# Miniprotein binders against a7ua95r516to809, part 217

Target 1, 294 residues: a7ua95r516to809
Amino acid sequence: ASLSLLSISDLVPDLQFIFFWMSNAIEILYFIQQKSPAYMQTIELMDDKAGSKESLLSATISANEEAMTILEEVIMYTFQQCVYYITKTLYVVLPGLLDCNPFGTEPSSEQCRRAAGVCVCAVCVMPEAVRRVVSVFQTTSDLLQQYQVHSEIQSQMFAYLFFFTNVSLFNQLIDKGPARGWFQRSRVLQIQASVKILLDWAKGAGHNHLAQKFFAKFCSTVTILASPPQQLSQMSWKALCAEHPSLKPVQLHRILTQYQLMAELGPLPIWQPSSEDEAYIYRTVDLLESFENH
Below, E stands for the ipSAE of ESMFold2; O stands for the ipSAE of OpenDDE; V2 stands for 0.75 times the mean of E and O plus 0.25 times the DockQ between their complexes.

## First folded at step 17 (miniprotein)

Design dm14 (at its last fold request DockQ between E and O 0.95; V2 from the best seeds 0.82)
Fold by ESMFold2, look of step 17:
Structure dm14 (fold): chain B 294 residues (1-294), chain A 95 residues (1-95)
Amino acid sequence: as target 1 above (294 residues)
Amino acid sequence: SLRKRAEELERKAQELKEKVEELRREAEEKGSPDEVEELLRYAEELAEAAKWLARLAEIALERGDPRLARLLLRAAKILLDLAELLIKEAERMME
């Protein structure tokens, strides 16, 4: 809700140090995991006439195991710090996606245009609210590549960032949507278009699988809300659950209730939950998602 | 203090690297077993890794993260202690 002046570019110096520590810890961990076995084999093959071989092997194994444990903790700690800084920026910029109009926006910033197309990228041609989010993702990607962070850790980073994005957008839509008019069909179509720009970025960046997996709940919500009433009214509760498995019963029920209200389809419920799901459609504790899990 | 400890570990790591270079020359002159060269090479790589960890810890302290610095220095000390043990064994094998 509140506007933050802190941008991802303001955090780059801090992130550079954190990625520097992370990448170096990974390199040393790799040395211990991949190179030390050959040296230990040399020790094992030594002539044990002095009786020091077993003590040296034991000390080597113990030191390697302890150092690896500590380096894994360093990597986890620095990963969590990166996530903390990046998600604070995302939290501030993500709500703008729900309010922007991607169909009627002006071209990107004047500086990008003045570069005579040298900055011909999705960031330069997209609406400002979407550009701010993509800039966070792109800056993160650039830093990970600059510091040559292992590809598995890069995937884990974007898995978490997409998870965080999904939770933030979903929770805001569900919680603030009625008051903000976000369930109106024209607004849903604008939201859908803005999210497509994010998904296109993720696909172009090589993270399509992660985006499909971790945006599923928010995308399902928008897909349902964007459906024509004639089409949606013909679908049973069971069919909707099967088509949108990422949505919990209470979440699906809330979305359908808001849809029925905005489409003025009368006060009688159109979609009847199964007997199994009926026990769960009013569990408000399950309505919003937690930022701490996925 | 952590800063003093980080600087001490970095200096010790450099001293061990220099000692390894001298010992490798001596081992070649004496015709020492091949295992001596391998132990010294391992010690050198461990000392280099420890030096990097100590440098990373110094930067963490300058950036106000003593928790990260303590982790890095614990790892650095472990690797240096192992390097020192390998050097002592190599010296015994050279005699």
Scores: ipSAE 0.779, ipTM 0.943, lowest interface PAE 0.5, mean pLDDT 85
Fold by OpenDDE base, look of step 17:
Structure dm14 (fold): chain B 294 residues (1-294), chain A 95 residues (1-95)
Amino acid sequence: as target 1 above (294 residues)
Amino acid sequence: SLRKRAEELERKAQELKEKVEELRREAEEKGSPDEVEELLRYAEELAEAAKWLARLAEIALERGDPRLARLLLRAAKILLDLAELLIKEAERMME
């Protein structure tokens, strides 16, 4: 099947099994972690009349450690599988977000239309491209909750998904933005509005901190590009660096250069990189974000 | 086969649970120390966990993931072996 046809709904049956395994493995791991110390203490306090206490304790410790190690491997494996499938779906739907016009009237979700005709719920009023992205995250959230996955694992999952989303959107914007016209004022405002909808969803879903953290680069880029020329032209390189610490010097330089070209501002001495940053603005290897090292 | 191993582990887990129940009754009749009951409870919980792991492994096999199944079965075996050791110790303490 073409990647273009892949939806999160198509993956739900497989994801359910993965989350089932993961959740159960976590539960059993937690059981061992919580109960083992108490039982070890019981063994330690036993009368050693038979001389078997030490051997039993040693065997108990060893068995628990080995079992926990295997369960951690299961959890990690299943986590990676979830991430793989979910990010594959995100890969398909994320490009639509940059081309989305959120100021237009788009039809409600097909599910709500069938049930009630016109639904005015927060998701149904979203632009289709935004809704598709949100649907991936919402489905993930629903599955995590359904299987009562530990909160820490949920946080890690969303951290990675937001990371992936940020990298994908940022790289696309930087690489293809000029050619696609995404640096134009009108398009930037559309992107900004679309991202805001996504961030509002994340806030409503209880992931505000994670979203703010992991979308920082993309949000900073959009914020700069959305700034009026009169305002942005008054900001120095140092001020911009300070306001947007998530951006590397090479990234900020690229954004400002493209902004300058788009806005026809000519050379702005105030945007000249500091002597300290001058060497870094030519590090093109650092321009795009890596999906690695997370 | 992995399936046969899963079935065997599930059966073994059930046998150990039954053995625990038998020994718990005997311990009560003999007025055995509280430590015996604690060991038996631990063994029972381990056997139950192992049973679940074996079932999860069976599902993994059905879904075509023998790697996952092997991991789950290994963990199940470890827990059952420990349960057996605890049961044996409980039996010794009841003499």
Scores: ipSAE 0.797, ipTM 0.937, lowest interface PAE 0.5, mean pLDDT 91
ESMFold2 (binder alone), look of step 17: mean pLDDT 89; pTM 0.892
ESMFold2, fold request of step 18: ipSAE 0.762, 0.771, 0.778; ipTM 0.940, 0.942, 0.942
ESMFold2 (binder alone), fold request of step 18: mean pLDDT 89, 89, 89; pTM 0.892, 0.893, 0.893
OpenDDE base, fold request of step 18: ipSAE 0.757, 0.771, 0.779; ipTM 0.922, 0.928, 0.930

Design dm15 (at its last fold request DockQ between E and O 0.86; V2 from the best seeds 0.00; counts 0 for: copied fold)
Fold by ESMFold2, fold request of step 18:
Structure dm15 (fold): chain B 294 residues (1-294), chain A 95 residues (1-95)
Amino acid sequence: as target 1 above (294 residues)
Amino acid sequence: SLRKRAEELERKAQELKEKVEELRREAEEKGSPEEVEELLKYAEELAESAKWLARLAEIALERGDPRLARLLLRAAKILLDLAELLIKEAERMME
């Protein structure tokens, strides 16, 4: 567990080899899937004077199926290696998103004052913490395109990276948020702005659908926490569950509890869980998300 | 050793590719059935793929990943064995 964990730039040479192996395995798998049927048709049309046609067809089918199975294992193995290295980097850089200020260190700056009537400063520079996360995503995207990795595999890679990002940010917010003051409204708004930058990157990179799908839990959490008390206090437990289906009952209950503390609200009758959910609001085993994708 | 195995498979793949190119010229000269050309073309593509897999396995060994190398060599062997079967059938058809 040393602070010698490398930035994404330090891992690029290793990732280049892994994507090289993956890309070549995909190319060969494509050859077997797309060209072998035509050759098998030729074998089927042969005149079989020696009686060897059926044996040759059987051997060809068997060899192709076995080779495809092995190549799929190679692709899966190299995919897992890529995500292992990339997520180690993400794990190191993601916590900084919860501590950074995307509006700048000087709220009196002319650019930030001009934007004070809106939640986002369009002219502010990207915070270093957000830049580090974007750099991981952008470098991954560049490598996938450089090695011409099949678009379906590129989508699966980003689906996993967004899933990992969502789990990491959510778990840290829930686990460390009380001690770090991350539930304070000003911090929540800053976190929301930082996540907006990531979502904008994903949209510009062609991954908007994946980001909307896999960031849902963290985005729901931040949306609830950022809601004005007047608005949120009017929403029942049932309405909140319907608006935020990605949140488990124990998670929603914890978020609302922290909101009450932050907003100096007492218990609200309309936030009482439904009878169905009441059994689940104290299931601590379900509070944090698993990093395993199964 | 896996490195010795990878080098042997790469050499065999190259030898089969060269044999296929020679046999394709002979098949054209003899006026062999069109199926012979297709079998030889298939064998050539399989041998080329196996050669790449063996090279990838050598690189994986240099990078300290023998698990990846074993997978790549297993696939290479399968494709080479099929290429050899196709070549044998093509040779029978040329007689």
Scores: ipSAE 0.780, ipTM 0.943, lowest interface PAE 0.5, mean pLDDT 86
Fold by OpenDDE base, look of step 17:
Structure dm15 (fold): chain B 294 residues (1-294), chain A 95 residues (1-95)
Amino acid sequence: as target 1 above (294 residues)
Amino acid sequence: SLRKRAEELERKAQELKEKVEELRREAEEKGSPEEVEELLKYAEELAESAKWLARLAEIALERGDPRLARLLLRAAKILLDLAELLIKEAERMME
């Protein structure tokens, strides 16, 4: 099947099994971690009349450690599989977010339309492109909750998904933005509104901190681009660096350069990089974000 | 085969659970120390966990993931071996 036709709903059956394995492995791991110390203490307190206490304790420790190691590997493996499938779906739907016009009237979700005619729920009123992205995250959340996956693993999952989303959107905006007209004022405002809807969803889903952290770079970029020329032209390089610490000097420089071109402002001495940053603005290798090293 | 191994481990887990129940009754009749009950409880919980792991492995095999199945079966085996060891110790303590 073409990647373009892949939806998160198509992956749900496979994801359910993966989450099932992961959840059960976590539960058993947790059992061993929580119960083993108490049982070891019991063994330690046993009367050593048979001289087997030490050997039993050693065997118990070794077995538990080995079992936990294997279970951790299972958890990591299943986690990676989930991430692989979910990010594959995100890869398909994320480009639509940058072209989305959230100020238009779009039809409600097909499911809600069939059930109630016109649904005015928060998801149904979302632009289609935003809804598709949210649907991936919501489905992930629902599955995690359904299988009662440990909260820490849930947080790690969303951290990675937000990271992936930020990298993808940021790189697309920086690389293709000028050619696609995404740096135009009207388009920037559309992107800003779309991202706000996504962030509002994340907030409502209890992931506000993670969203703020991992979307910082993309949000900073959009914020700068959405700033009126009169306001942005009064901000120095140092002030912009301080206000947008998530951006590398080379990234900020690129954004400002493209903004300058789009707004026809001409050269602005106030945006001149500091002597300290001057060497870094030419590090093109650092311009785009990497999906690696997360 | 991995499937045969999974079935064997599941059977073994069930046998150990039954053995625990038998020994628990005997321990109660003999007035055995509390430590015996704790060992038996631990063995039972391990056997139950191993049984689940074996079932998960069977599902993994059905879904075409023998790698995952092998990991799950290894963990199950370790837990069952430990359970058996604990049962043997409990039996010794009951003499």
Scores: ipSAE 0.813, ipTM 0.942, lowest interface PAE 0.5, mean pLDDT 91
ESMFold2, look of step 17: ipSAE 0.776; ipTM 0.943
ESMFold2 (binder alone), look of step 17: mean pLDDT 89; pTM 0.885
ESMFold2, fold request of step 18: ipSAE 0.779, 0.773; ipTM 0.943, 0.941
ESMFold2 (binder alone), fold request of step 18: mean pLDDT 90, 89, 89; pTM 0.893, 0.889, 0.883
OpenDDE base, fold request of step 18: ipSAE 0.790, 0.788, 0.789; ipTM 0.934, 0.934, 0.934

Design dm16 (at its last fold request DockQ between E and O 0.92; V2 from the best seeds 0.82)
Fold by ESMFold2, fold request of step 18:
Structure dm16 (fold): chain B 294 residues (1-294), chain A 95 residues (1-95)
Amino acid sequence: as target 1 above (294 residues)
Amino acid sequence: SLRKRAEELERKAQELKEKVEELRREAEEKGSPEEVEALLEYAEELAEAAKWLARLAEIALERGDPRLARLLLRAAKILLDLAELLIKEAERMME
């Protein structure tokens, strides 16, 4: 994989053409869907003296169905190309969210200690790493609007981009977190603050429902890791599963294991899986998420 | 080549549009059945859509995407063939 810094701005010219083709294919598909029934009704009312009406109607139906099928393939193809280009830039910029400090130049441990609901000064800043991710989302939103892409397709685009973001961040946290120190409490609080900025962008952009749905696994993970030890240790496994249904048993078990280690709560497991879930807490094939499970 | 095919389809689409405009004028002068105007209007819209699809395919070829161009030209061909069929029926009804 290339380690080059590929920004979304470098890809805008290519994305502009892809959105151009997509939007035009949608417009022609709309023409066929909306206008062909009226013309077919007119053909049905024609005087059939030459016996050509049924042949003409059949040919019209067949041509319209075939053309619509091809145009739907064009729309799907261009959608997949947009997703390909945009996720290539997300792949490059997302890891930085796990390393950045949204609390600015203040000591992170002091800022994390003060995390009980109030940022008491203007020390919070949008880190460059967060800005790069927001720039990808914002540029995508601007292009979709510029080319007047149908709102349902816009929703599907952001549903996938949020899904991709969730999978990427979750997998990196689980896979690289121990080696990178990302399970340390001060680091978790920084990650939580960075994710909050992304969620605020999504809400302001009108995508709150999609963000709530597709960020659920990563947000649940960070919420658990950010919980105070006295609070979390009082919650049963069953209660945690109920509060965080997006997490598979193996995932919840791994998160709690790392939490217990970093909170220095001793070697004896605090959270005992239900008998139903106990068979599943070691299914390592289910630990990381697939980018294909949208 | 795909480029030559795209240019041919765009040219054919333009020729069909011009033919439709001539036939609509002729149909009005002859007092042709009302259905003739409906068929010609539909053919004109199909030819316009096909012309646009052919232009989109030319742009796709310029950008190095022959798969996209082939899809667009297949759709253009289908719409043009339907437009031509509608025109022939309209001409028959004008006699």
Scores: ipSAE 0.781, ipTM 0.940, lowest interface PAE 0.5, mean pLDDT 86
Fold by OpenDDE base, look of step 17:
Structure dm16 (fold): chain B 294 residues (1-294), chain A 95 residues (1-95)
Amino acid sequence: as target 1 above (294 residues)
Amino acid sequence: SLRKRAEELERKAQELKEKVEELRREAEEKGSPEEVEALLEYAEELAEAAKWLARLAEIALERGDPRLARLLLRAAKILLDLAELLIKEAERMME
């Protein structure tokens, strides 16, 4: 109950401090990494008067290594905290994406309404459910930029968030899709359109490669389900495997089985798994994606 | 307390920066080698970084994260100890 009321805006004050610590720790780490070698070289070139040079160099190396190790721990800790808070917010808003009808007229965002009445910006024209998801990503992006977080850390953050989003959406679609009617063609087309809006945002935000990589499973699933029966029934198991390499055999098999049921198609010999894949289509443990292993 | 430690480290960082400024003037007057200036510059930068870490730790304490504060203070202490060592070496080289 309480989680349903949590918005990303409510977390911004806490996230700001975390990003502040993270950014400063990265800056100091970078300082040590970039400057220490030059200073160590200076120490190395010093005249070894009284044998103090080696001890000073050793102490300098040891201190820098220890400090960098601690700073890396700070960065990792703060990164994990950010991910924890942001993914909690995503967890709340992501289910709405699967139920969204993007072809309907929805009101503009409250922020733009206050400024200009009717805003036609890319975010304001988004369906509310899509806008809520985008708002989480946009807020994250804005905070990362505000605190000038290193680009590599930004990429890692978005990689994880896209990963999390893909796993969440994929698992929900596979597990609840048949019961919720998400496998119906009309609903699939709505989902496809909603995902396209999200991907277009990611492209505009400079995360196109990451989005394509980490949303591959969900996009493949939606693409298969959105395919007309006449087209999909002409594709062999091997062809589908080749076109959708992100899907495990058990996942593809489940999707095709549910598609057959939804489309009232009889068994299609052309979708029969290969002898090599036949053992894997029964590995139900591999059906749903894990949030682990990232 | 962690707060007292943070304040002490911030004070120590400031003292070391002042010591660097004093020694830099003396080094210039004595015509000390460029290596002395390099050591002093490094010590100053380390002291500044440590000061920032101590301030970050204070903020962490205020936000109720003593774990983060301890990490930051530990890093600050390491950098200050190194800065002090560099200053001592610079002083030795100026004799």
Scores: ipSAE 0.823, ipTM 0.945, lowest interface PAE 0.5, mean pLDDT 91
ESMFold2, look of step 17: ipSAE 0.759; ipTM 0.939
ESMFold2 (binder alone), look of step 17: mean pLDDT 89; pTM 0.884
ESMFold2, fold request of step 18: ipSAE 0.759, 0.762; ipTM 0.938, 0.940
ESMFold2 (binder alone), fold request of step 18: mean pLDDT 89, 89, 89; pTM 0.887, 0.890, 0.888
OpenDDE base, fold request of step 18: ipSAE 0.792, 0.797, 0.803; ipTM 0.935, 0.938, 0.939

Design dm17 (at its last look DockQ between E and O 0.87; V2 from the best seeds 0.80)
Fold by OpenDDE base, look of step 17:
Structure dm17 (fold): chain B 294 residues (1-294), chain A 95 residues (1-95)
Amino acid sequence: as target 1 above (294 residues)
Amino acid sequence: SLRKRAEELERKAQELKEKVEELRREAEEKGSPEEVEELLKYAEELAEAAKWLARLAEVALERGDPRLARLLLRAAKILLDLAEFLIKEAERMME
């Protein structure tokens, strides 16, 4: 109950401090990394008249290494905290993405309505469910930019968030899809359109490659489900595997089985798994994606 | 307390920066080698970084994260110790 009320806006004050610590730690780490070699070289070039050169160099190396290690821990800690808070918000808003109808007329955001009446900005014209998801990503992007977080860390952040989003959406679709009617063609087309809006946002935000990579499994699933029966029924198991390499055999098999049931198709020999894959289609442990190992 | 430690590190950082400025002037007057200036510059930059880390730790304490504060203070201490060591070496080189 309480989680349903959690918005990314509620977390912004806490996130700001985390990003502040992260950004400053990165900056200081970068300073040490960039400056320490030059200073070490200076020390190395000094005349060893007093025999202190070696001790000075050793102390400098040791201190820098230790400081860098601690700073890396700070960066990792703050990164994990950001991910923790942001993913909590995503967890709340992502289910709405599967239920939304992007073809309907939804009102602009309340904020834009108050300011301008009818806002036609790209975000305001989005379905509410999509806008909520995009808002999480946009807020994250804005904070990362505001605190000038290193580009590599930004990429890692979005990689993880897209990964999390893909796993969450995929697992929900596979597990609850049949019961919720998300495998019905009309609903699939809605989901496809919603995902496209999200991907278009990611493209506009400069994260096209990451989005394509980490949403591949969910996108493949939606693409298969959105395919007309006449088209999909002509594709062999091997062809589908080749076209959708992000899907494990057990996942593809489940999708096709549910598609067959939904479309009221009889048994299709052409979708029969290869002898090589036949053992893998029964590995139910591999059906759902894991949030672990990322 | 962690707060007292943070304040002490900030004070120490400031003292080291002041010491660097004093020694820089003396080095210039004595015509000391360029290496002395480089060591002093490095010490100053380290002291400044340590000061920032100490301030970040204070913010962490205010936000109720003593773990983060301890990490930041540890890093600050390491940098200050190095800065002090560099200053001592610079002083020795000026004799």
Scores: ipSAE 0.763, ipTM 0.923, lowest interface PAE 0.5, mean pLDDT 91
Fold by ESMFold2, look of step 17:
Structure dm17 (fold): chain B 294 residues (1-294), chain A 95 residues (1-95)
Amino acid sequence: as target 1 above (294 residues)
Amino acid sequence: SLRKRAEELERKAQELKEKVEELRREAEEKGSPEEVEELLKYAEELAEAAKWLARLAEVALERGDPRLARLLLRAAKILLDLAEFLIKEAERMME
């Protein structure tokens, strides 16, 4: 299999086998969970000749429990393998969302022809950086449907992919934003537009609730940075915390510090942390998010 | 090797399925209790599941994933052993 992180298309053959194993393991687990109880009830109704019924019931219960445990491990293993391949590809393409300009980009006819399951107009006008990310999500969705993976597993997959996307974008913005000029207002507005295109894809794909939940930290960050100075400077620290509960105090403080610098609002702090939050704005260990917090 | 074990489990699963089909016909001819038929149906479904798991393990070995293959073969063995146990009990009940 290819180890390239440049394109999801290079990984499709490997993903097809992994989804094949996952889907089949789920079906067998379902058999054990749903059909075996009826058979065990039949065994309990049998005449107990020489006590063999008790041995048969014990063996059946033990075997079913052990097999279900192993099949759950298979499902988890294959799920983790899918996530590994998909997120490696996603990690390569996500930074482009922070650099692209969604205004004035012309559509690609090849991408429009391949855009199944999304609005043709939305796909045709997407900047290339956004199209790369959408392609990863869309290919994943198509594979999950092709292999008829259980809907709950599909939801869990996208929950993790959106969580990964949020952490990756947030960490890069906070860490690399000053050096890359991403805190400048014109860039923030471009980033906001690019994220909106991605959120529109998620809504059209039936994952709106997952996207709203798992993109909250990055979206809050962009919303604050995109706010006009006249409006933002009138909001108190407490009001901002209430409007953006996904942001930790150290994160909100860093975002507001960068905002004040880029908006040239002078060195005097405009937003004063509450007494409850004052100790937390210095906790740099809490600044960046962990990919392990899902 | 794991591939030889996967092939052996698949072969054994097929043998048990054929045995079940024979026993179900014999049980009907003898007028055996309904419980015998249900045990044999359960054994057949378990053997089919075990056969499928063994085939999945062969694919995993072909793709170079022996860890996945071992898990699949462990599950296959458990289901097949249960199927064999059910068959033996059904045979005892037909005597």
Scores: ipSAE 0.779, ipTM 0.941, lowest interface PAE 0.5, mean pLDDT 85
ESMFold2 (binder alone), look of step 17: mean pLDDT 89; pTM 0.887

